# Designs tried in a protein design chat: VHH binders against Type II restriction enzyme BgcI specificity subunit S.BcgI (bcgIB). Part 26

Target 1, 341 residues: Type II restriction enzyme BgcI specificity subunit S.BcgI (bcgIB), of Heyndrickxia coagulans (Weizmannia coagulans) (q07606)
Amino acid sequence: MNNLIKYSTFLISDLFDVVIGKTIDGNKAQRNENGTPYITRKATRNGFEFMIDGEKEKLYSGKLPVITIGNETSKPFVQEFHFFTGTKVNICIPKLDLNRNHLLYITTMIENATKMFSYSYTINSTRLKSLKILLPIKGEEPDWDYMNTYISKILSNMEKNFDVQQNDGVSDLRSLKDLSWSQFKMDEIFSINSGVRLTKADMKPGNIPFIGATDSNNGITEFTSSTNASFDGNVLGVNYNGSVVENFYHPYKAVFSDDVKRLKLKNYPNNKHVLLFMKVVILQQKVKYAYGYKFNATRMKEQIILLPTKADGTPDYEFMEQYMMRMENKVVGRTTEKEAD

## First folded at step 7 (VHH)

Design f51 (from f20 with V99D Y112S; framework vhh_8fcz_2)
Fold by ESMFold2-Fast, scan of step 7:
Structure f51 (fold): chain B 341 residues (1-341), chain A 126 residues (1-126)
Amino acid sequence: as target 1 above (341 residues)
Amino acid sequence: QVQLVESGGGLVQPGGSLRLSCAASGFTFSSYWMNWVRQPPGKGLEWVSGISSGGGYTYYADSVEGRFTIIRDNDKKMVYLQMTSLKTEDTAVYYCARDETEFDYLGYTTESFDYEGQGTQVTVSS
């Protein structure tokens, strides 16, 4: 039974040396686009704030890759470049020679371990060293080959769903914090169509993705040759059943379960960048509606979302598109920089 | 330079009420969601409540829903947390936090809170 995966618990201190980064205050950080990454306790963007100039003594210039974790957010990120740190950032330095994929797996397990404590579990170095994570084992040791292969497959599947490209003609450089945000009902923004039930008995094998109400594998649960009225593409598939508002952008044609709503923009060309912005906005609601007590299946049309807004009170779709183009360009640019490093 | 200054904490008996205030400066206050978060003694940070930029949309943690009310005054650049029916479990340092959410192209998102103030101590005891 070679394919059965066993798990065991490991202390972070068994796998990592945990140190705290030497602080540079954000207000004193000198921004320079050609400088060094500044990693803060923020829970987004890999902890990355901007590029800075800083004192050599405060630079983390040790072993790479490493995991960084902000005390207040407990969000772990993999760092592949040397960096400066903001306030209260823990650095987890692997005791073994682990690659990016090993550390990405471990970040997922750290997140799973911290979810059971509080909404934003505060982790100091003592608590972090004592944190137990579940890892797949081979004998009594972590199964590093399994972790590497697992993440490689996940990344490959994610890349197959999206063709990441350099976008030219980006002219809107505003950040999310520089925007006015206004409330919109989802039915003002989207045409919302239900998926259509397709029973297992009616589902013939084939090459068309079947999208179910799952949080895994981009929503894909099966591949079929059977179609029905839900056959569609270039949509956000949004899970509306249960307490989670999980959603996926589907650039390909697929058949959608009756537990999934298909969303398209009403008043702007239905494009991947705007839909990916909307994906994030809708996922933000998941944090606030965790456990579902304020959101149910009958309320999707009535659900309020916050969007960037122009002076005339309409959604700033052009900003949304350009913002996500910039984010895509950062992924492409950093991949190139990593290869050069 | 973002500044958030909390006030209004103190010692109160169970069943009592307190109103916390947060004075904001250094940013366009009316453009940001605002949150209250708290840290009980010896425990991690806990999200309490959030309010939309325009004030029309509010959320509460299950532990405080029906007892706490978050409001804002954009003209005064103030956020308030009206606390009623206080319990010993509400004892914590309370922080006002700006919602500093950033979107990741690969769909990785979570809330980020900017709260560099000193906080205000709330102690509920008999």
Scores: ipSAE 0.013, ipTM 0.253, lowest interface PAE 8.1, mean pLDDT 76

Design f52 (framework vhh_8fcz_2)
Fold by ESMFold2-Fast, scan of step 7:
Structure f52 (fold): chain B 341 residues (1-341), chain A 125 residues (1-125)
Amino acid sequence: as target 1 above (341 residues)
Amino acid sequence: QVQLVESGGGLVQPGGSLRLSCAASGFTFSSYWMNWVRQPPGKGLEWVSGISSGGGYTYYADSVEGRFTIIRDNDKKMVYLQMTSLKTEDTAVYYCARDETEFDYLGYTESFDYEGQGTQVTVSS
């Protein structure tokens, strides 16, 4: 911790006014494509169901942004637009003038505090008001600047090196189920470069991330000023030993352990969205390999992965890019098109 | 699933020493940064110390720098806090906390995950 961050607990009721939305039952909701967002207690797609018409008395038209939390799922979402609510949706209205990044930080702390309730327990407004969350402090107050900077850096790290323009209108809305999948060897898809051994004793303190073969903390195990031939960025770091197939996208420059392989696309511009798609697909294939496909970590170049494929037999990189752009929109509280399941 | 069990607290005289232990289970311990935080009577949680996943980097609150030492044993899945030159101001319940900063495909990162049950330290004459 380069900035020596201190933490303290805060009650949700100290930071937010917690109210229950004035509800419209789903069966009574009048759908209108040009209407207002209808937010329910669902745990996906930011709580968004569809657009509706409704009476102004039932519209949440107050301060924005806010956090919504469904009673059954306890999943918090940041809402940046005015909305109608379904049954049992709590609205957390900040007492201070907080921005989207502040609320995104707070949603992670709420999720952490409510993990035990997400699948088997109900959180109501009384329980929510008494919920304690950990926040970074400056003096005795929440460190809002730290929270804003932290989330901003997380989001910018996810979005760095992305510079393509998308046309408004028809986007690829296919679900993963709707795709044709084919087998590819990793060396057909990626240039693969080894990390280079750097022992703890040889590491000088610094601010460059050191990436080890772990499945947590984005692979970051230490920070160093020491560099070697593995110093690289805009790569997918894939564990070759240890937690094999665990992998992370590194938009920043880092030094990589000899237990981590650095991957870049061979036949498509190397960009974060396609690499993040590869991350998800590789992680999903881990289960498949365990059940019948032997995963041989000593021959990563020859390892088979399953990718969505175009009619000409090549990987559908354009789909991968668009799919991950849609997933990214969920983080920023934007409405996304419904995917066919 | 994730469990952290603190121990080693007790009553000690000012200037004394005490060693706290935290036993971790239910996760890949060697992949996470670990922290000690404390809650003095009638006050909020205060961060005390942190240690990187490999143990190469340690950080301390100004109030405990030079008096406390954080160490970990990844083979035993333990983190420790060696406290020396204890002051009455160190009286608190001490908690072991896991630091979770993993990026997922949506970009979300958690700074803190799971506080243990705590262990009481009382520094009194």
Scores: ipSAE 0.000, ipTM 0.113, lowest interface PAE 16.5, mean pLDDT 73

Design f53 (framework vhh_8fcz_2)
Fold by ESMFold2-Fast, scan of step 7:
Structure f53 (fold): chain B 341 residues (1-341), chain A 125 residues (1-125)
Amino acid sequence: as target 1 above (341 residues)
Amino acid sequence: QVQLVESGGGLVQPGGSLRLSCAASGFTFSSYWMNWVRQPPGKGLEWVSGISSGGGYTYYADSVEGRFTIIRDNDKKMVYLQMTSLKTEDTAVYYCARDETEFDYLGYTEYFDSEGQGTQVTVSS
């Protein structure tokens, strides 16, 4: 039980050797689908940009898994494959033999520690080495077994409720550049419903995920047997407070905090692939268009998004579904191949 | 081969105006979003502005909104950046960049492809 767990503060430098990746400038990167992952300072998609060819001397080919974190975004990601780095990407190499679950827990703690940093406040390697994070302890050391079990429970629950497989029946092979795009307000596309406050005092332990306004662990902060009017599934959960605009698709039933908005499609069957397309479109507004278009949590309904459209000016939901099925096939194929190796 | 050739930079006084041009070749220009990005001395690349493939939608960094205007001419395969009320902090090499953003199941990939050397804008008295 969380009430029985003790925590202590650790420096990143106590747990990791922090180095800066040997830079390949984005405008000099040579794209190749059969190449090696290129990790940048971006705040989305695990820092992954695309596959590239690069000089072997610039490849991070050391210990895996590791955490990468960009100077400007301060977003930590777990990397399980060797990679090239863009400008000012820190690589946190564990001093102990830590697995993916340990590092996923640590990324959550790093995000909690850096949540007040803006783009104008950079986290360089010196600041990162001096960053303090809270970890559960067993005696005087981090409780690695607790961290592993905690993440394993989250991943097991997600895996049990989320069927990821290669899609057959992909027939639309158009690329994003083959399409006409139009502006839509989010409330034209989605039914938007708030989560409902559930205090820790009212929250009994159980098996139902509780979704908070976090950008880690698919938004899952607790598991509970307590429910309220927010109990829902097959939704896109979009953070209204906390990590604003960060969003996750929840195929399972969950309870949602009042800091999370639950989105469902108004004019199309609520399809996981279309919602995953919408996830990236919404994130694109924050990362790419945020400087020109301010996303305002109090005005989520009026947020403009760009969507592919049919000749009649309506969203091309069939394309979105087909495109994401095609992309899932690429990811499943790549992941399965790497797991087999 | 994708070619993007920037021009129109120069020395201008604070409060002045410049119009940057980018000539595109080697791809179907009308199918791509186009962006302007800049690199101030001793700093990394900063995104400045973007324009949709058909020209109907434009986006700007907060630092330039109201001062800069992005325009495209698909028939001429040109993208332009009209800059007004220039500030010393606008001093940078300016690049036009083809938008090769791709979505996948885990999210999206942003890439700005530029073959040119850029055009230098210096705002100084």
Scores: ipSAE 0.012, ipTM 0.336, lowest interface PAE 9.0, mean pLDDT 76

Design f54 (framework vhh_8fcz_2)
Fold by ESMFold2-Fast, scan of step 7:
Structure f54 (fold): chain B 341 residues (1-341), chain A 125 residues (1-125)
Amino acid sequence: as target 1 above (341 residues)
Amino acid sequence: QVQLVESGGGLVQPGGSLRLSCAASGFTFSSYWMNWVRQPPGKGLEWVSGISSGGGYTYYADSVEGRFTIIRDNDKKMVYLQMTSLKTEDTAVYYCARDELEFDYLGYTEAFDVEGQGTQVTVSS
């Protein structure tokens, strides 16, 4: 299809009031499970560190939802609850009445725009205010209906596939320590296919997710109408450059960067829960790659992973599926807790 | 609540040996993979070694393989790094780190936590 959607650039300062959160130093943070969210500059878990007690003067208690962005990481996250901030966290407060879906779309556009700081992840309030992002337009204004509809479709697909309902049919209650584990090379477990380079200059705006080597927004860095040989779905997308070994399950079709490997199970149906178990196993390798272990395509294929095995020495895929169903049930509890706040 | 306390560092000559210890508290130690990471002077963190929750599987960085041995004692809640044939390049602060398998609603996970002040290893003549 021809791309009929028009786009224009907007300054963050035209859409948001940008302020620095009133800092509580991590060393002085008082943990309390019944407290208030503590948002730091971390690049993972929505910036969320833990629940704390803090002085009212340091609480962000203003308009919700908002976007938070750490100076060093430049990772944007949508916050739907009032929160305390750690060191060097920017808060982007919408000037318009924008919902969660609008802000999720904008976080993707901010990440795309901050890729131009590839020599540095540093963004301060001054740089953030002057940042230009690309948004779809209707007339001369941002097309908020398009953004809302687009993200609603993605979230509907993600919620369906990251099932927030309790899983039925859990009968295997064995713990990880009760299992025999064996070594497997990743290429004997997975078919591994590269993403394909698509430059910003060749990328036309559209509604297909573009998956980059990032650890936020499920790997989605851009939305495009441009496709290539990487156009694929029902895969585990694993970063081998950038946010190395970070990985996401993509039930929808997407275009994948050449910094992302697409993995599918060789000897078992591509089951969501088994792939989510593999996500955790692959993330166990993150320590190696984060601390100077050089990662390349050959090393991914030859990477040793430990998997639970049956008595015959084959991977226990049925256990992996059951275990991840239990983990989803646990995640549902955490989601419900956040919504109750 | 998670605490990791490193000890056993010191000054040693090239070719010497040291045994580092890490005492864990505040979590179910036997359920987690444990790692050693190090920070040489003026450089970033470098992963050194990892050990599975039951101790049956061990992994090493290329730079230390054959010279270092990672061991754990789940009853004592300890992880150790036995270092032999030490080189000047091994000079660093050594940290004990826990792997984290929890994930949030969107599937994000943490690779490890680094807690405590580490233990200094200096290899010089």
Scores: ipSAE 0.000, ipTM 0.186, lowest interface PAE 13.7, mean pLDDT 75

Design f55 (framework vhh_8fcz_2)
Fold by ESMFold2-Fast, scan of step 7:
Structure f55 (fold): chain B 341 residues (1-341), chain A 125 residues (1-125)
Amino acid sequence: as target 1 above (341 residues)
Amino acid sequence: QVQLVESGGGLVQPGGSLRLSCAASGFTFSSYWMNWVRQPPGKGLEWVSGISSGGGYTYYADSVEGRFTIIRDNDKKMVYLQMTSLKTEDTAVYYCARSEVEFDYLGYTEAFDIEGQGTQVTVSS
């Protein structure tokens, strides 16, 4: 009640240098899983298609982070790594030193501008340069600190939901070498549900995270008030297209792309620490799926994983939970264990 | 866990200088506005200075404007307060504080997350 937020309009051209990426035609792109990201005009997956080899002259190797926007889709994405571009991808290079959080805020305001002003499907570089966005102000300038604090608060709330406070309930001190391990199919361990396609045309601006198949920003590509059957929380989101087998624990509620599978434990409460243990186990499959194998629902259900096992043949979920609690305590410097130093 | 550890306080004569330091850990330091707040003997908390996440914007209380300088080093996860022309009225325990914002249906309120023990500054002859 005590704080009043004021907004003003700013031209994209006042805040960014807008250039068109040097095109590599999709039909001629040379796929290489150890290569460089290939960003297209796609409305999904952070614009990411796959990893490629390409000529140095066509690589965007300038300032990071930046925003990319496809001409036909008008979908803005934050890029944190150098990349090649497909046909008609605009790159918005900040004139000031702006961080990831600033650009995430700005992508939301670009989306709002297209929804408020009934933008056509085609946004060319001239139209983009003249686009006005609403930003919070301090005096006559954009309030960069407010924007950063707003996004940081959302991310900090996510971190607090991780119970970043000391885990005092640690009593199981067994090492990984002290355990029996057994094979389990993923469908014995997890309920596996697909995300649901939500197009740009169906999205309204808001503050619910939209999770795409990317390895940046915890999978978050947008913020929306639009929901569908994928609206869910307390899940492990696992990518099966784009950054395949990359996965993130989402304690908050979010809307999930059809390129992301939502995993929940069947026989144990969805505990953040157990799901983070599973994150590591699933990532061990990255080499297998890197060569164009999609981690789709059928292959995911049939995948065999090795887990710590109790004498009765069931997974030792209590060990998994306590082990990850100990690892978290080490990261925050709260353990007396030698490995923390 | 969020930790903030203040240091650099001490006894100084009026007109003297001190540099306070704050070491941060347990959060993404470069994403937060950082502040110095102080508590004079027998009084409540008083905001002193704030610095934006990237260091491009600095703000000061009227009582310290032109005498104090706030600076940060995101690589070292440090925030500093350079104090000059110290006055007896600057005597206080100084705390480093992260800005917190709470959102609700009425808007938002900004609060300071003070986790450290503070550092004592005494200005006397």
Scores: ipSAE 0.000, ipTM 0.079, lowest interface PAE 22.9, mean pLDDT 74

Design f56 (framework vhh_8fcz_2)
Fold by ESMFold2-Fast, scan of step 7:
Structure f56 (fold): chain B 341 residues (1-341), chain A 124 residues (1-124)
Amino acid sequence: as target 1 above (341 residues)
Amino acid sequence: QVQLVESGGGLVQPGGSLRLSCAASGFTFSSYWMNWVRQPPGKGLEWVSGISSGGGYTYYADSVEGRFTIIRDNDKKMVYLQMTSLKTEDTAVYYCARDTEFDYLGYTEYFDYEGQGTQVTVSS
């Protein structure tokens, strides 16, 4: 946990020019192995479909690298080559000279922020332009050096060594289907602490994120210098009022609304990757709550979740950590791939 | 192509019982959580029940707990909803729905496919 790193929100439109790619319909695309990449709304393979021939007027031939995001999938990908686009693909063109590592970091922050765009919603160019993402800052500007270093460390972990048993902390390659699963109450797994009410009238401007019960901007609604007993970090913030069951991992210190519960692991070091695994597990309850079932503070403690379990009946935290590290590496690896084979 | 086909709906008296069936095809059925959701006349969708991929764990909305039972048969690629002690407020179109998979870095969707629905009418 690094208490020295400060974060702020930035509009996508302040960092990028957002345009819609000039569409070539997939049914009319002329496939050619020696052609140009065709990028679609696809959530996999970097958005890459196949190589095509197309009209020059339809080609994105501008600044590189850029980020592409499909309207329905909301999955951001870094593109390092010029490309044609299918239907409803947004292109985010950096206003500054940003490298691949900067954009990979930004894609992670966009994913965190676009969590609000589930199947019942569509990201579009207007929503994307108004999207706020959380970035580390140096003074009032994004800390590009920090972002570059962070991604460089992640990428080094993707390189295979001949001594795979000691390779970069990822050694458990089991799939979700290889596991035994067991029921646990949330209060068996987590220490659960309420946020503490802080009114707008009592908030003074500052650099500390204030986390409300919202499904947007990583839960951040304001920045303040005011603190109270909820001041905390390296937690999973889970909404039990407002945007029910929506939850965000907060690696930084923040002040939490009384509508947000702060979760930390009881019986395992409070680890980013395990908490990100738990984020997904808790979101599986969204089905239960999204369709009229009211989630409240009392129900959170008694909520049953399914977790991978070791033979001794305890949660397999090591697997959860390894699985999420692998998923993170897979996302980064696909973003760096120039073509899919 | 993913398909979910519901059946078993009909007209039933209050206090009666009815069994809904959902036939799944086009995907590895045993890998997915399955759900029942319903839409009462003039209202939005309401989640009713969910069952884990292996069938060992079941969850129910407060309004149906103790009255409905969700079961699945992975060999037949079927999910069922056994409804007992039916109330007029249970009148709705009932849909079978496939749950989402884990997604990258904690971003996730819910319900990626739903069936055509089957009408349940509870009236005296």
Scores: ipSAE 0.000, ipTM 0.201, lowest interface PAE 13.3, mean pLDDT 75

Design f57 (framework vhh_8fcz_2)
Fold by ESMFold2-Fast, scan of step 7:
Structure f57 (fold): chain B 341 residues (1-341), chain A 123 residues (1-123)
Amino acid sequence: as target 1 above (341 residues)
Amino acid sequence: QVQLVESGGGLVQPGGSLRLSCAASGFTFSSYWMNWVRQPPGKGLEWVSGISSGGGYTYYADSVEGRFTIIRDNDKKMVYLQMTSLKTEDTAVYYCARDTEFDYLGYEYFDYEGQGTQVTVSS
């Protein structure tokens, strides 16, 4: 009686015009906090590096929103504002009038398509144009209404879970390059606890999120009333199997799969913004944890990370907190600006 | 102390081939990703190719894919770049680069580079 959602494959070139951004080298970029976004091939923070001044001829000032994808990282990001590009950034310009939610759905499908191939780490404009993605259909066309509704629901759940809001009291305006950085082992920074296996057969229905080693839906794969020794909250859940290195902040209490490590700060109050800074640091390793390379439990404790440090050699947790508050304020501000017309 | 020493550069005709070598010392070579990056005259650094610590994964810039091959020998602590079908656009100083443990925002992608070796593709 229930109609199952039908899917079909579409070429990126059928849905988008793919162009290469006019490059500004990072060494020639003129930083200005009141400037225009500079989008690079980075696999984190929407590809956003910093704000710059640049020549108008190199500005992407066309249709918005668009998707950007770096050649080396293959990470797709939705851009809602005009931007400059660094080296080898592809811009996917929709042929139809698609909104942010449509493009967010498509970025997920691009990631799913690219991660299934052993060569998925590198994508050029030729490969990107010929990439096939799986989309829900209505008749013979992509089901744009379904995609919009699906992402709207996910974003609503994420906003509820992360309490997206403006942060007051930002006073540290230093940039990442103005800092001293030092090496730390992850077990020096975090208490690291494994999840605990809970089989589907032992899982009773309920309202507690079950966190699996997946890169979608904030790691949530099921809801249960069953608990075990992994029942925990206010943690960074880091995958070491499945979608390796992918990680999510969980402010709520949840039950965690034995494929997920639960991280809490050892020497600083366990703070949402510091953990989100750490999320970025850990995600930088995703480039190295290509298909088949395991971020295994035995190595996680010994894994070296680079963190900003104070003059006494300790991590600058106050900077990390302030930096992420500032970044969250920028994201919230951009969303509000888009709604104002 | 960390050292990366490149060799094998020179003048070649378009369509020619050349092999670059990089000798590494002063660190546990088998624990690091290794990369080749290049700097054309008057331009910034361009990433060319990367190879995983164990050699099981290789990655290439779109401009060199199918023409260049990166290989490593962990026992000899060497990384190589085999270049074929060379174009005038491949003219650059080529650097061997050790990847950072983390590509941290605001940090350079590579934590150590060698002195470089000049490749000139001209008639």
Scores: ipSAE 0.000, ipTM 0.117, lowest interface PAE 16.0, mean pLDDT 74

Design f58 (framework vhh_8fcz_2)
Fold by ESMFold2-Fast, scan of step 7:
Structure f58 (fold): chain B 341 residues (1-341), chain A 125 residues (1-125)
Amino acid sequence: as target 1 above (341 residues)
Amino acid sequence: QVQLVESGGGLVQPGGSLRLSCAASGFTFSSYWMNWVRQPPGKGLEWVSGISSGGGYTYYADSVEGRFTIIRDNDKKMVYLQMTSLKTEDTAVYYCAREGTEFDYLGYTDAFDYEGQGTQVTVSS
């Protein structure tokens, strides 16, 4: 896009009414596969824990969609269905009639604002209300049309690869607890290649994503027609500087900053689901890097990760693929039908 | 119910030593990485140290490397932070935190899924 887009900061409290859900303690939650979503402070699976039966008085049955965010994790999620809440879950109810794409854009801006505090004890309801986020403007107000179009473009690019891959072949139902795990260095598992420097001043506007060392918008910071030796796709982009160890799978072709390493599997087809499993494993290293521990070329190559292992001592890539297919099917089922798990 | 209870904080002089303890209950302690994080007055959270589930691997922030030691006792369900050569800038509330293991197909995990109430460390002369 062009460099004529203006931005301003907005308080969360100017855009949302922030409330704490009427809690159902996890110890008292009654699981029911035909029930209603139970949203907790967890930073995974959209905050979704399982389906429950609960008292109507404790159900969030107000305006949808909304954003939920846990006090400790600071991870915001868009909720499109009515839900029950566990402890320490904030509900951000839009003051305007905003759609899913508007809220997805805002969740990215909340993450950007809290990137150094994403492990947060700093985001309680009071701090969340006073949080400033950066939004594109039209006049003095947020540019909702721009936000909607931006997210629609990103989702369209993501959906092209998702729709091609049908996960009807799930046959391995083992849990993570059923597996043997072994240590591997990252350079044993991945070919690791640097991105290539391309400054904003040297970028011509276009439609190719530019991937920077950020933890938001799948790493996309710009769209360009300029390319260099980093032009690549079907990779896991791992942040090397900036938002260190944050990583994103890029099924499309993109240009990668020299602050991002491009990872591909050495000994298995470069499969979306295996790379998404690896994303999780790498992200578990985030805590040690986030608060001043520096990630350098030697540390990435020599970083030890734990992987499911076959009896012959090699990684169980088939399990990783099947596990992530199951997780994908479970999430898709939840978005289309309330009945899941 | 998962509980993490810190103790051992207090007032110490610069150059002094202090040992923090964290008592864990309500989960399989030996299956989780454990961390210490701190919040200095008027600042955000700062990660201090981490220890693997079996205790074989330890990691430290550059600011505390060589001065702090993280240890665990899986039989007692305890994590400790031995602090030496304390500086005024080590003044903070110290939290014991459990590393999350839950994830989704988009590859996001809980960085810290449970934490204690914290223990105050004040380094002053």
Scores: ipSAE 0.000, ipTM 0.150, lowest interface PAE 15.7, mean pLDDT 75

